# Ledger of designs, part 2: VHH binders against Transcriptional regulatory protein CitT (citT)

Target 1, 230 residues: Transcriptional regulatory protein CitT (citT), of Halalkalibacterium halodurans (q9rc52)
Amino acid sequence: MTKLYKVLIIEDDFRVAQIQEQMVNDHPYFHVISTCRTGGEALDYLSEKAAALDLILLDVYIPDVKGLELLWAIREKFRDVDIMMVTAAKEVDTVQEALRGGIIDYLLKPVQKEVLHQRLDAYVQKRELFGERRQVSQEELDQLRQVQVRVQVGETPLPKGIDRLTLEKVVNALEEAETQGLTAMEGARLIGASRSTVRRYFEYLIHTKKAKAEVNYGDVGRPERRYFLC

## First folded at step 6 (VHH; framework vhh_gocatamig_d2)

Design s19 (from i6 with S31N)
Fold by ESMFold2-Fast, scan of step 6:
Structure s19 (fold): chain B 230 residues (1-230), chain A 119 residues (1-119)
Amino acid sequence: as target 1 above (230 residues)
Amino acid sequence: EVQLVESGGGLVQPGGSLTLSCAASGFTFSNYALAWYRQAPGKKRELVAGITSGGSTIYMDSVKGRFTISRDNAKNSVYLQMNSLRAEDTAVYYCAKFGPYERLDFDYWGQGTLVTVSS
């Protein structure tokens, strides 16, 4: 997939908008093409550029509009652009009203890069799975369900160098190996990562007491570690 | 204009049954996958069930065997038949549309319908 998704940020706070732009641009598939600070500016921009946009990050409280007025205006005139709301409040009523307006998701301020990237990853997954030219299989819907649940549920802080999706692949590979376990090389072949990367993930699982390793002295006397789930 | 309108929510006793309906307009219904999501107060929105244009289905583990999603292309409608309802099923239920391949507009949601499972 080489598709680059184009993002518009609507946010009245200059510093917040810059931080969000940097976070979005740090994702390999997304690029911010503009930022707007007022509802009027945003509607003018959309009148000329909506066809080039995939996603809007929309702050709920913009100075020249009230409540969800801007969301409703955008939805009425520019229905072909997806909207993700950014809100300072986790209020059920505000979220429900926004969803009636047709948003695909929402984020709480302050926006955290890891959370934003998980939501953007979910967006990419949905774009790939639910296209008009492709019939979605049961397996693909199951994958979407898993992505949606992970995005909405649970952040367990992960250390630098440990990616949640890669960690899940590593855990699944170890589960499939059952009592036989895996060497780092075997794991690398199964998940398509380098041997040193898989070893790092295996060692992380040992550190968190979710896996263990045995050293087997093989035929040729070279000690080799084999990893197992606890 | 795309619209999804849910109906059928209400108060039901534990062990009871309820059928949710989603009436769709503004797009070629038979070409798209549809899903039911739910959100309980203070909880994240979660996917309950989905159905593809071809009729393949998925279900959240906690509702498998109890809920059935179906579609009627002639009526532009999606249904969620909910049996053996539990207090934990209490939530606002939303119907959602998936977009075209080149551009997913999964932002089309209904207004939601409240399901309360309580004595």
Scores: ipSAE 0.000, ipTM 0.104, lowest interface PAE 20.2, mean pLDDT 74

Design s2 (from i6 with S56N)
Fold by ESMFold2-Fast, scan of step 6:
Structure s2 (fold): chain B 230 residues (1-230), chain A 119 residues (1-119)
Amino acid sequence: as target 1 above (230 residues)
Amino acid sequence: EVQLVESGGGLVQPGGSLTLSCAASGFTFSSYALAWYRQAPGKKRELVAGITSGGNTIYMDSVKGRFTISRDNAKNSVYLQMNSLRAEDTAVYYCAKFGPYERLDFDYWGQGTLVTVSS
C-alpha cells in the first residue's frame, strides 16, 4: 500500500549513525540503504545512487565540510532527494535559515525515536499527498508547512534524578539480559554507575510499567531483587 | 554473560592476507553493531572497521579497499578479511560490541588476537 522509502545517513560518529539507523529501520515504511561518515563519501555515493534515494538524514557537524556547505552542494546537484538535518541546539537558528532553502525538516540531537517517527510519518503524508493527483486544501497545505517550521519538542519530562542517557543505558542492559534479568549490582557493573543509581533507574522503569522485579529469598537468606524488562 | 572470542591472527609476510573471526554469545547478536579495533605497541586503540545491525559498514581510511568487514547472524559471528597487509597493520585486533552512544569506551571487548606483518 505504501512504498519503502530509502534513507541515507550522513553522520561522522559511527555509534550515533548506528542508533539513527536502528530508529529509522524500526519504522515500517523506511529503510537505511547506506551510511556515510564524510561529505566526500556522501557526494560520491549520491553520484551513483541518488535516483534510488528518497531521504537524507544530514548531520550539521561533518569533519571535511563546513556545516551548510554540504547541504548546498547536495541541493545544487541532487534536487530530487529530500533532506532532514540533524543538529545540536546551538545550531538551530542556522538550520531554521536552511529551511528557507528547502530542507524538509530538522531534528535536535540527541535524536529521540518517537520524535523521529513522528517526522517520518509527516514525510509519508507529504509524499502521498503530492504523489496523488488530487486537490490540496489550504488546511492540508498549512499542516505540511508546520513540518518544515516546527522545532523539535522534547519528550515527556523525566523526574528529578533520572537522566535520559543513563536511562537508555539501563534499558539497553536489561534488554541484553533478556529473560535472565539483572540485579542492581550487575547493572552497575555493565553501565559503570553505582548500585544505588542503577537501582533508582530500575525502580523508575517499574513505576512506568516498563520493567518488573522478582525477589529471591534463596539459600543465603538475604533477599535479592532481580529486574526484568516487560 | 556477554562473550566475544577472536581468532585467526598470526604471522604473515607483507602483501599477505588473513581472516579474523569473532564468535559472540550472551546477547541478541542481530540487533547490535560490532566493530574491529586494533592496538599497536605504544599506540592508542583505534577503530579499524564497523558493521551495523542493518549491514552498513565503516572503515578507517588507511584500510579502505584492503579490509572487508562482514557478519553472519545465523552463526553469531563477525569477520575481518585483511588483504594486502603492511608492516603498519601489525597490532592486537579486538572485537567490540558498541555500548550506549555517550560512552567513550565500550563495555564489551574480546581478549584480542595478534597480527604480525613482518618479512
Scores: ipSAE 0.000, ipTM 0.408, lowest interface PAE 11.0, mean pLDDT 77

Design s20 (from i6 with S31T)
Fold by ESMFold2-Fast, scan of step 6:
Structure s20 (fold): chain B 230 residues (1-230), chain A 119 residues (1-119)
Amino acid sequence: as target 1 above (230 residues)
Amino acid sequence: EVQLVESGGGLVQPGGSLTLSCAASGFTFSTYALAWYRQAPGKKRELVAGITSGGSTIYMDSVKGRFTISRDNAKNSVYLQMNSLRAEDTAVYYCAKFGPYERLDFDYWGQGTLVTVSS
């Protein structure tokens, strides 16, 4: 079930902040708990209330800070709070760099209620998806301290799309081919799978450093990629 | 499909050094920010260091001057050089990808690598 998400607005223009507050509060799952006009106010507020906060709407232009310094200060000290930036079109390039620094999203000014609500809906969906994720307990983390021993004895987990039985068939086919190796087509024919499937398994073996590929040329000059066990 | 694979963890004495590596695949590496997170028993996952596509870096206060994050776009890899290690640095370290299409996608993590700082 969806909880009520608590929002802080950081915006130096009082009218813009009030409009954004009304738009956020019109969403059934969100509530603005405070608004700040300066970076100093925001950092002071976060020092006391960050634990109660889910999301910050942060204007790119805040008068008492240079560039993205406020964003970086918040990310450094208050990791648990998500940030969505609000930017003028002329500042989009700056915000694209900030997205690569860990903000979750951005909005263009003037903020349109429909667009904001679509972004907030997406945020709720992501929080519900990741909030349902199993949290690793202290005991489970302690078990991870023995990872080296367990990895040596046990099996390595296989990625999605790689089946243990099919992998064994692929490895056996490569073993039987010995020094001659196999093309993906030859492997497909031997195990009764598609060329694309066998190529996926061969590439997996290369990724895990269990196989290698070499280019070979036939009489006609037709290049073949042949796979060999390491 | 995005994949991140960490390596380089281990047991080290206080004051020692380790270099962690993260090999990435399934996305255009050079255009995205990468970060290192850590999680100690009973604590939340925290951002240790980040590096943008342009090479700008960010560090948590407790590791500034001791840790250095770097990237090699030709090798699709990001690194964390850890010097002057302390017992409090003991944690599982995770590599994470950031980008404009990754809302709350700090869960795009590898399996982690354990770093134990103890004598």
Scores: ipSAE 0.000, ipTM 0.100, lowest interface PAE 16.7, mean pLDDT 74

Design s21 (from i6 with S31Y)
Fold by ESMFold2-Fast, scan of step 6:
Structure s21 (fold): chain B 230 residues (1-230), chain A 119 residues (1-119)
Amino acid sequence: as target 1 above (230 residues)
Amino acid sequence: EVQLVESGGGLVQPGGSLTLSCAASGFTFSYYALAWYRQAPGKKRELVAGITSGGSTIYMDSVKGRFTISRDNAKNSVYLQMNSLRAEDTAVYYCAKFGPYERLDFDYWGQGTLVTVSS
């Protein structure tokens, strides 16, 4: 699942702004919520709506403020909004300084729809990969995975005979079973363990109040015990 | 149901090459980032390479210049081309799909494919 990203365009040429708006809105996950022609309009808009905004497409040259000066003004007050610069080829050397100022990317004029959409696709996946963070080191990602896989200091200790990885498999199997629940035999089949092992883990979850068991009394003959997550 | 199925592992000599494949189903493949992780015996699981829907890539420092991750959206597949393999690359390699934006963990993992680099 992907969210809808809200875009502000800051561009003084009406025709260029309309073309960029159409290109952005043609992307399924982006929507332009406003366009501004001047730095003053943009700062006024941001003072009211910055919290609802994900991305700014910012022209380097606008009538009342040079684009880089507007970038620095926005960065000082509205740090949570991402900025992508739109620049003519002759301005690229100046954009080097803007990159030091924390823009996430830039586009060359005239903007081509295919190139814009590639940048927007990359932006969506960056948001999905790294959350609110711009970049996450490999060490940080490894540490996050390590914490989920391993029991560390400060975590609830597990009793003898209960392994963290097997417990996670058992919990996942019960989550997937939803309202149907699982018998110990069904759980054993799903995770590749013995019936007695799976039953031990199910009973542990009952002991910790994370699962419940019910007996099926509807059938004449043999009752069946099923386990469900709470 | 999300499914990730790895293939392409095997025994290879140091300096050799292997291509790993991951076939995905159960989600709109083109919208999501995929990654390769590996785990050697007695070691923690580590991120080897990742690729976004737009084609942006990330790599572990020790594999940069040797490994290349790629994707084929028409085939719902992601690949890891491994060149100049070393003994320390020996591990089980896992394909993973990144979870929802609000979480920084993977939604689903494949079963893994074993790569052994040995003379």
Scores: ipSAE 0.000, ipTM 0.100, lowest interface PAE 18.4, mean pLDDT 74

Design s23 (from i6 with Y32H)
Fold by ESMFold2-Fast, scan of step 6:
Structure s23 (fold): chain B 230 residues (1-230), chain A 119 residues (1-119)
Amino acid sequence: as target 1 above (230 residues)
Amino acid sequence: EVQLVESGGGLVQPGGSLTLSCAASGFTFSSHALAWYRQAPGKKRELVAGITSGGSTIYMDSVKGRFTISRDNAKNSVYLQMNSLRAEDTAVYYCAKFGPYERLDFDYWGQGTLVTVSS
């Protein structure tokens, strides 16, 4: 019989937290038992109730905490609670640090109900596989790793040659460039990749209708292709 | 169908207390969060306090320690206990239920109840 999983939401925006709570509670196997606005509130709650919790949805930006200090504080003191991070695409380096912190998964803002439910389904599958009555085979571990990677990468599998973290860096660079856009060479300098690599990611974003390109004629009539987010 | 009816507003002197009540109908009360907002003339509507279905609370910084939000699922009601009232707390107070996530621009509001803090 599937267990009812108990969730804590840590999110400073009350409206966002409420929307996430409704989305979680709409899943038949999950229930939000509390919502905390600050790191202090979360740590106080966990000191009393950590044993009753299965999963934390943790926002990267909490007002009373610098960077990922709250993630590391929770990991140090409350080892048995799983953490799923909620983050904005522009914070790729923060996500990399969180992965080193042993989070179970992460979600991109704004959280979509279908994506959240897909991640929660994967979590249920993982918990059932690692139940006390089961022995976990190498094949089952490999399958869980594949599901975890798919969930981390997002709803749609990425094509060969497109890495999720590099794609996030490229999107963030284009977003920061605003109306000015970026050439492949400018993008390459910003993210520390080759021009051909950045061009591949730019063309992928055009293919998925998330970016556009315009020809700009620079000095001496030389064609220059600039990329912009839609 | 969703209805929110506020009561308990009135005139009170600085340092006084009031309890606002909101009676809700037309939705499954126990599974939804509710909030109190206020709006003074010429100002934007602002979040004062919120309470989730599980009982977790949030407060505006200027009211922390003075106001307490609570709910009674058996009565389909949410309350705002206001202590140590200040002149700047003068506003129309609204009970709110958030709309669906797909409609972030849509909320359900009560008619409001006026709170006047004046000597």
Scores: ipSAE 0.000, ipTM 0.260, lowest interface PAE 14.3, mean pLDDT 77

Design s24 (from i6 with A33G)
Fold by ESMFold2-Fast, scan of step 6:
Structure s24 (fold): chain B 230 residues (1-230), chain A 119 residues (1-119)
Amino acid sequence: as target 1 above (230 residues)
Amino acid sequence: EVQLVESGGGLVQPGGSLTLSCAASGFTFSSYGLAWYRQAPGKKRELVAGITSGGSTIYMDSVKGRFTISRDNAKNSVYLQMNSLRAEDTAVYYCAKFGPYERLDFDYWGQGTLVTVSS
């Protein structure tokens, strides 16, 4: 069933809000039902229309209230509305606090249409899956985890096939190994994944310059590759 | 190519009314937002009112309740109804198009229409 998701934009800069509204409305499954310029206006709107609303695009910098304060006020009274935060600033504490507040995503201004539409596509996928009260498969859950932990704060998103939780386990295993390093087989045993999976994660860490590999020659004619954190 | 043509400006006394019109061509009008900006001599250009493709509107605080922006997709036009005009509303008024992933730039501005509110 095709569902039209209703969006509220909370943004004090009219030019930014207008551009965001057009980007959202250009998506076949989304429609902006209102835009608010202040926290007070937003809370008044939500007190009347929250039940009809699916998603809020919320700017961190609102004149009458700090964005995080508005996030917490919305969460206190309107728990069923999903929130994506949009900001011109990257602040680690702000991002972490917003994630603890249950936002589904975090976007950096200026928002690009392709990036926003990718996030909206992921949102539709998530809502269709959970809205039908289907039992989620492990593979589907792994895909959703990539979307849920992703934040656009000036960082490159994780590539397809690299899961954040698995990546953290791989990094932790390499940290525990210290100067000794790990082979793909040793890593696979430690984290409970296949050798090919662990090798993929090790190669990703090399590509991002967070790890290096050295070839050690053991017995005659047998090379062994070991991975180390930089 | 994209063209925006403003009209309706003129000389009016304080408390008077004017309706500005902007006729658009060269793009799919219904897919874009339109806005009215103004610039007085020696001042920066400022947003007065805007309307999205979906019909949502916003107004500068000083004009809220006095000005009304509207659009007619069948006529590829946007309008600004200005009531209770004040001396500080004196400016050249510009029509601008907003793309879904484009920043507003000067290539999308019209030639402007002069509004003079004088005692």
Scores: ipSAE 0.000, ipTM 0.155, lowest interface PAE 16.1, mean pLDDT 74

Design s25 (from i6 with A33S)
Fold by ESMFold2-Fast, scan of step 6:
Structure s25 (fold): chain B 230 residues (1-230), chain A 119 residues (1-119)
Amino acid sequence: as target 1 above (230 residues)
Amino acid sequence: EVQLVESGGGLVQPGGSLTLSCAASGFTFSSYSLAWYRQAPGKKRELVAGITSGGSTIYMDSVKGRFTISRDNAKNSVYLQMNSLRAEDTAVYYCAKFGPYERLDFDYWGQGTLVTVSS
């Protein structure tokens, strides 16, 4: 199956961009062709590749650009590329101004794969009804949505070294510990894995903003890192 | 083993009320979000209402003000009180469990309970 829509991600946090890229690429019709971490990188990329792009995922906070200046610069120079913004809830006023500035949609952080895919499906439907890329019938879109829903429910794309079943065990162990939290050793004993393995899963959960860690320096027998669900 | 068992469905006239119940077992009930979904003939399964472990609720726009989701942690149960029922509410209603990381957990669904709103 050939990916139909080409996406550029503009996001200064490379790990957030990596997660967004994975979520986009999990959609059968969308393919991320590049990621940019600054407005300068994005404008340079667009100067050469805008004709090959369909959609930009644009973070509202890019370090080298103030506010909506990057959105306005893109709209001025590259009018045929659609923009979907990614924003924190506290920035809703900014996103409303952006909607008047010509973005097609927005997503709230933290980005949920299900929500992103719903917005991507809606984007495809708009392109089918009113756009140039009416190459797929409504029936094909519906079939593709069904396949994607089944894959999403049955398989969650995870980084190398992170197994879904083990991740469930780790999350369940943290849930049972509640406010007490777990050290990597305690987690290892509970799920029957090595300390290094459990630490990897705990750090993955921190990276995805699902857990946090605290160090207790005040206890003689307990100067250790403890992990808690957020 | 996770189990979700729905009950309370039936035939009701437009404007009537029904209370759906979902009895849960096999997990720490108080730690998880629960939701009600529905699927009407020829339509996709859609989220009707959800309730978090902390008691915060979410509703589909078309049921706001008519439906109320609630939970009883002591009874490991979640409920959907449906008032002012319309023909458009006719569907099989499913109880679902979500983990704190919904996309990373296996979805658990009940068997469903049929609600028919007809005169």
Scores: ipSAE 0.000, ipTM 0.100, lowest interface PAE 18.8, mean pLDDT 73

Design s26 (from i6 with A33V)
Fold by ESMFold2-Fast, scan of step 6:
Structure s26 (fold): chain B 230 residues (1-230), chain A 119 residues (1-119)
Amino acid sequence: as target 1 above (230 residues)
Amino acid sequence: EVQLVESGGGLVQPGGSLTLSCAASGFTFSSYVLAWYRQAPGKKRELVAGITSGGSTIYMDSVKGRFTISRDNAKNSVYLQMNSLRAEDTAVYYCAKFGPYERLDFDYWGQGTLVTVSS
């Protein structure tokens, strides 16, 4: 590849924007050319600099605009710039609306550098594949993006001590528990592993932002920790 | 249980042809995108061709006009017809189906089938 991709970050939290800027700039093919804190600032910037931009990282929670209004405003005026959404919530309806609005991908907060870089690698691959102008439905683009992003992330090996088959069993057990969640002891009984092993897998899922834990204080003994899929 | 089983790989001379097949089970085949990926020694896996539930296809630039991806929903199978094979097409070819991308650790890949293009 010969082209360097230019990125605009739209994020109201200064600290979050700085961290995202550093992560993007650590990628060899991407460079952040500006950051904006408000929708008004972003639209003003785009009016002058949109032709120089390849990609926008857009936070869904920008204080001077409501919901996806900023996305719609950008799509109305600046259709040649690709948008990747950054959101604290994984809501199917919000993501689906954004995809129909022409975003190329999305990320969950807190953004992990490795995940961001894999999405940026997938973006490079997509630019190569879609350089030829084909008519493809938005639903089909979504399916292809899912496949491309998956390959990049799937190349990252699991850490030592985490076995894929055991991880699948742990996640399936959490899925079946739904809103009730599982303690490490309950999980251990369901998959036939030790409590310490299941706790390790639950903590790994928390670290990777795929699960959460809530502490329930009992009348006796130690606080009980229950694990839930996000 | 999701299963993908590839077949059809082998040794072929430059300019030759091969058809790869992937037999799928354990999911509603007609509703999902299926793809062929390949990986040569020391290289990252790359998308070769994909086919959506609606039948739209996408190809890597270097295989356009030479490879054709197709699906048969009645047989729960996806195919890759490879024509005019080149030495650089030598790789292990994988059939792939993905779960939701928020659960990236549940990639469903076949075991792979080796394609060697050599004289």
Scores: ipSAE 0.000, ipTM 0.281, lowest interface PAE 11.8, mean pLDDT 74

Design s27 (from i6 with A33T)
Fold by ESMFold2-Fast, scan of step 6:
Structure s27 (fold): chain B 230 residues (1-230), chain A 119 residues (1-119)
Amino acid sequence: as target 1 above (230 residues)
Amino acid sequence: EVQLVESGGGLVQPGGSLTLSCAASGFTFSSYTLAWYRQAPGKKRELVAGITSGGSTIYMDSVKGRFTISRDNAKNSVYLQMNSLRAEDTAVYYCAKFGPYERLDFDYWGQGTLVTVSS
């Protein structure tokens, strides 16, 4: 029998909570058991029902508490319930504080059903793998790694011309090269892309301060650039 | 054709009780959120209570503990039990059907039923 995950929604706007409830209930493995509009109502509900809950969808902006005060109160008193934040906030400090508070994911409003279901699928996979110890396949490990990446950066868009999968390959190649670094030609050979494409990704990583470049002497007398992760 | 028909309104004394009913037709009732709104003369409509397809409820602060919203999917009906009525509860009460999860507004409204709390 498949487990049915029980969800609490904490959201002060009835229309928004209603939409989120419908989206959650459309998932075969999830069911919303209650909604709360205020922090006081949520803490009261959790005092009685926390043991029956698996996941909370928590809005950052609720009328009776400031910022992420409710997140910290829940973490202090109800440590076994997982929290996924849903908010309109785009501030770096809000994201960092929520992640430091031990949330499993951070979603921006307006929430799309496809995005929410993708996160819920990842949650099910994570709970099944970590809740019961068994032999884990390489494919399952790859999927878990993808979920962890999405928790921190999944909603951050990449600029045009930079593909996420190619960027990950480029970063992995630089990590493997470590102290030796890579030229654009060497990177191109490793990931199967053109030299100009790899150079574009290397320069993007320099722009985002994730990599550095140093002058190297290739063939006799010719300067060449090598790239390294910071 | 979607229709919502309210009934149960009337004149009642302060402290009294009334039960409003809304009979729905023309859509898959169990799949939608239903709500009760009210409108006093010269004022905009305000949400009194709502009940989602999943059974979650919400209430306006001034009616919490006094009003109870419920639904009967077999009868395609939603109800508002109103206890301890006050003069300030005097209004026309409307039944509303919430749109699909992809929309943030209500698709349909009933014609309303008048509740008068006479002091």
Scores: ipSAE 0.000, ipTM 0.132, lowest interface PAE 19.8, mean pLDDT 74

Design s28 (from i6 with S30R S31T)
Fold by ESMFold2-Fast, scan of step 6:
Structure s28 (fold): chain B 230 residues (1-230), chain A 119 residues (1-119)
Amino acid sequence: as target 1 above (230 residues)
Amino acid sequence: EVQLVESGGGLVQPGGSLTLSCAASGFTFRTYALAWYRQAPGKKRELVAGITSGGSTIYMDSVKGRFTISRDNAKNSVYLQMNSLRAEDTAVYYCAKFGPYERLDFDYWGQGTLVTVSS
């Protein structure tokens, strides 16, 4: 079920709003139906037209409102409209509060068309998921969205043979060992894995510069390799 | 211990098909969402397809109509049927598990399976 999503832009700078409108309208599934320049105009518009709207692009700084007051006012009265914030990098702390307020996403100024379209594509996918089923878990959708956001900021998956949970256990074991470090055999005993497995994880940590190894040459014994967190 | 094991990757010609499988263990499979991600060299990891515990699905734009995600709760498995493969689909594909927000503070990843689309 593809549809044309209706967008309201709330942005006090006419030129910025015009550029955003053009970028939104360039997406095949979205259309801007109005642009408001103040919080008062936006609330008046929503009082009459909220049922026709799918998404609001809301600038963090609007002259006639203080902080996130406009976000809270919209959330209180118009719960069925999704909100995506547009913010300057210096206002990131404000965005964290807005995410708690239930915004669906945010964009950094200056808005780039490619980034906006990626976020709009994700929005369409989420709306299609809702439309396909009546019994959709909000927690599951929020979790999928959160993971998608994390990977977009460059969280790289681990190489074959390295499991994140096992890696966390290995890191925790090295942290617990403090300045004494661990041999591969000691690590294997602590986390319940084979010596070769733990050695693979230790070597991975060295490769990523999160650990180092030192060789202890004993007078009576064979050389012993110990691993330490950096 | 949660384990996710991918299989089914390989070399295939453009226009061909592959089915990836992910065998899961260590959790109550039917109650969790599962997803397929991929990462090509030099690129960020991206969500390819997801399926909720209830069976609702989500796909990235470039694979809609070509890829189908499905699950078999009796076999603790999730699948990705890939049709009309393109060179751009070449990547390591990963299976991932997602739990309820209140219970799970992290996601789990499999080891990955390589898909190469080349003539």
Scores: ipSAE 0.000, ipTM 0.206, lowest interface PAE 14.5, mean pLDDT 75

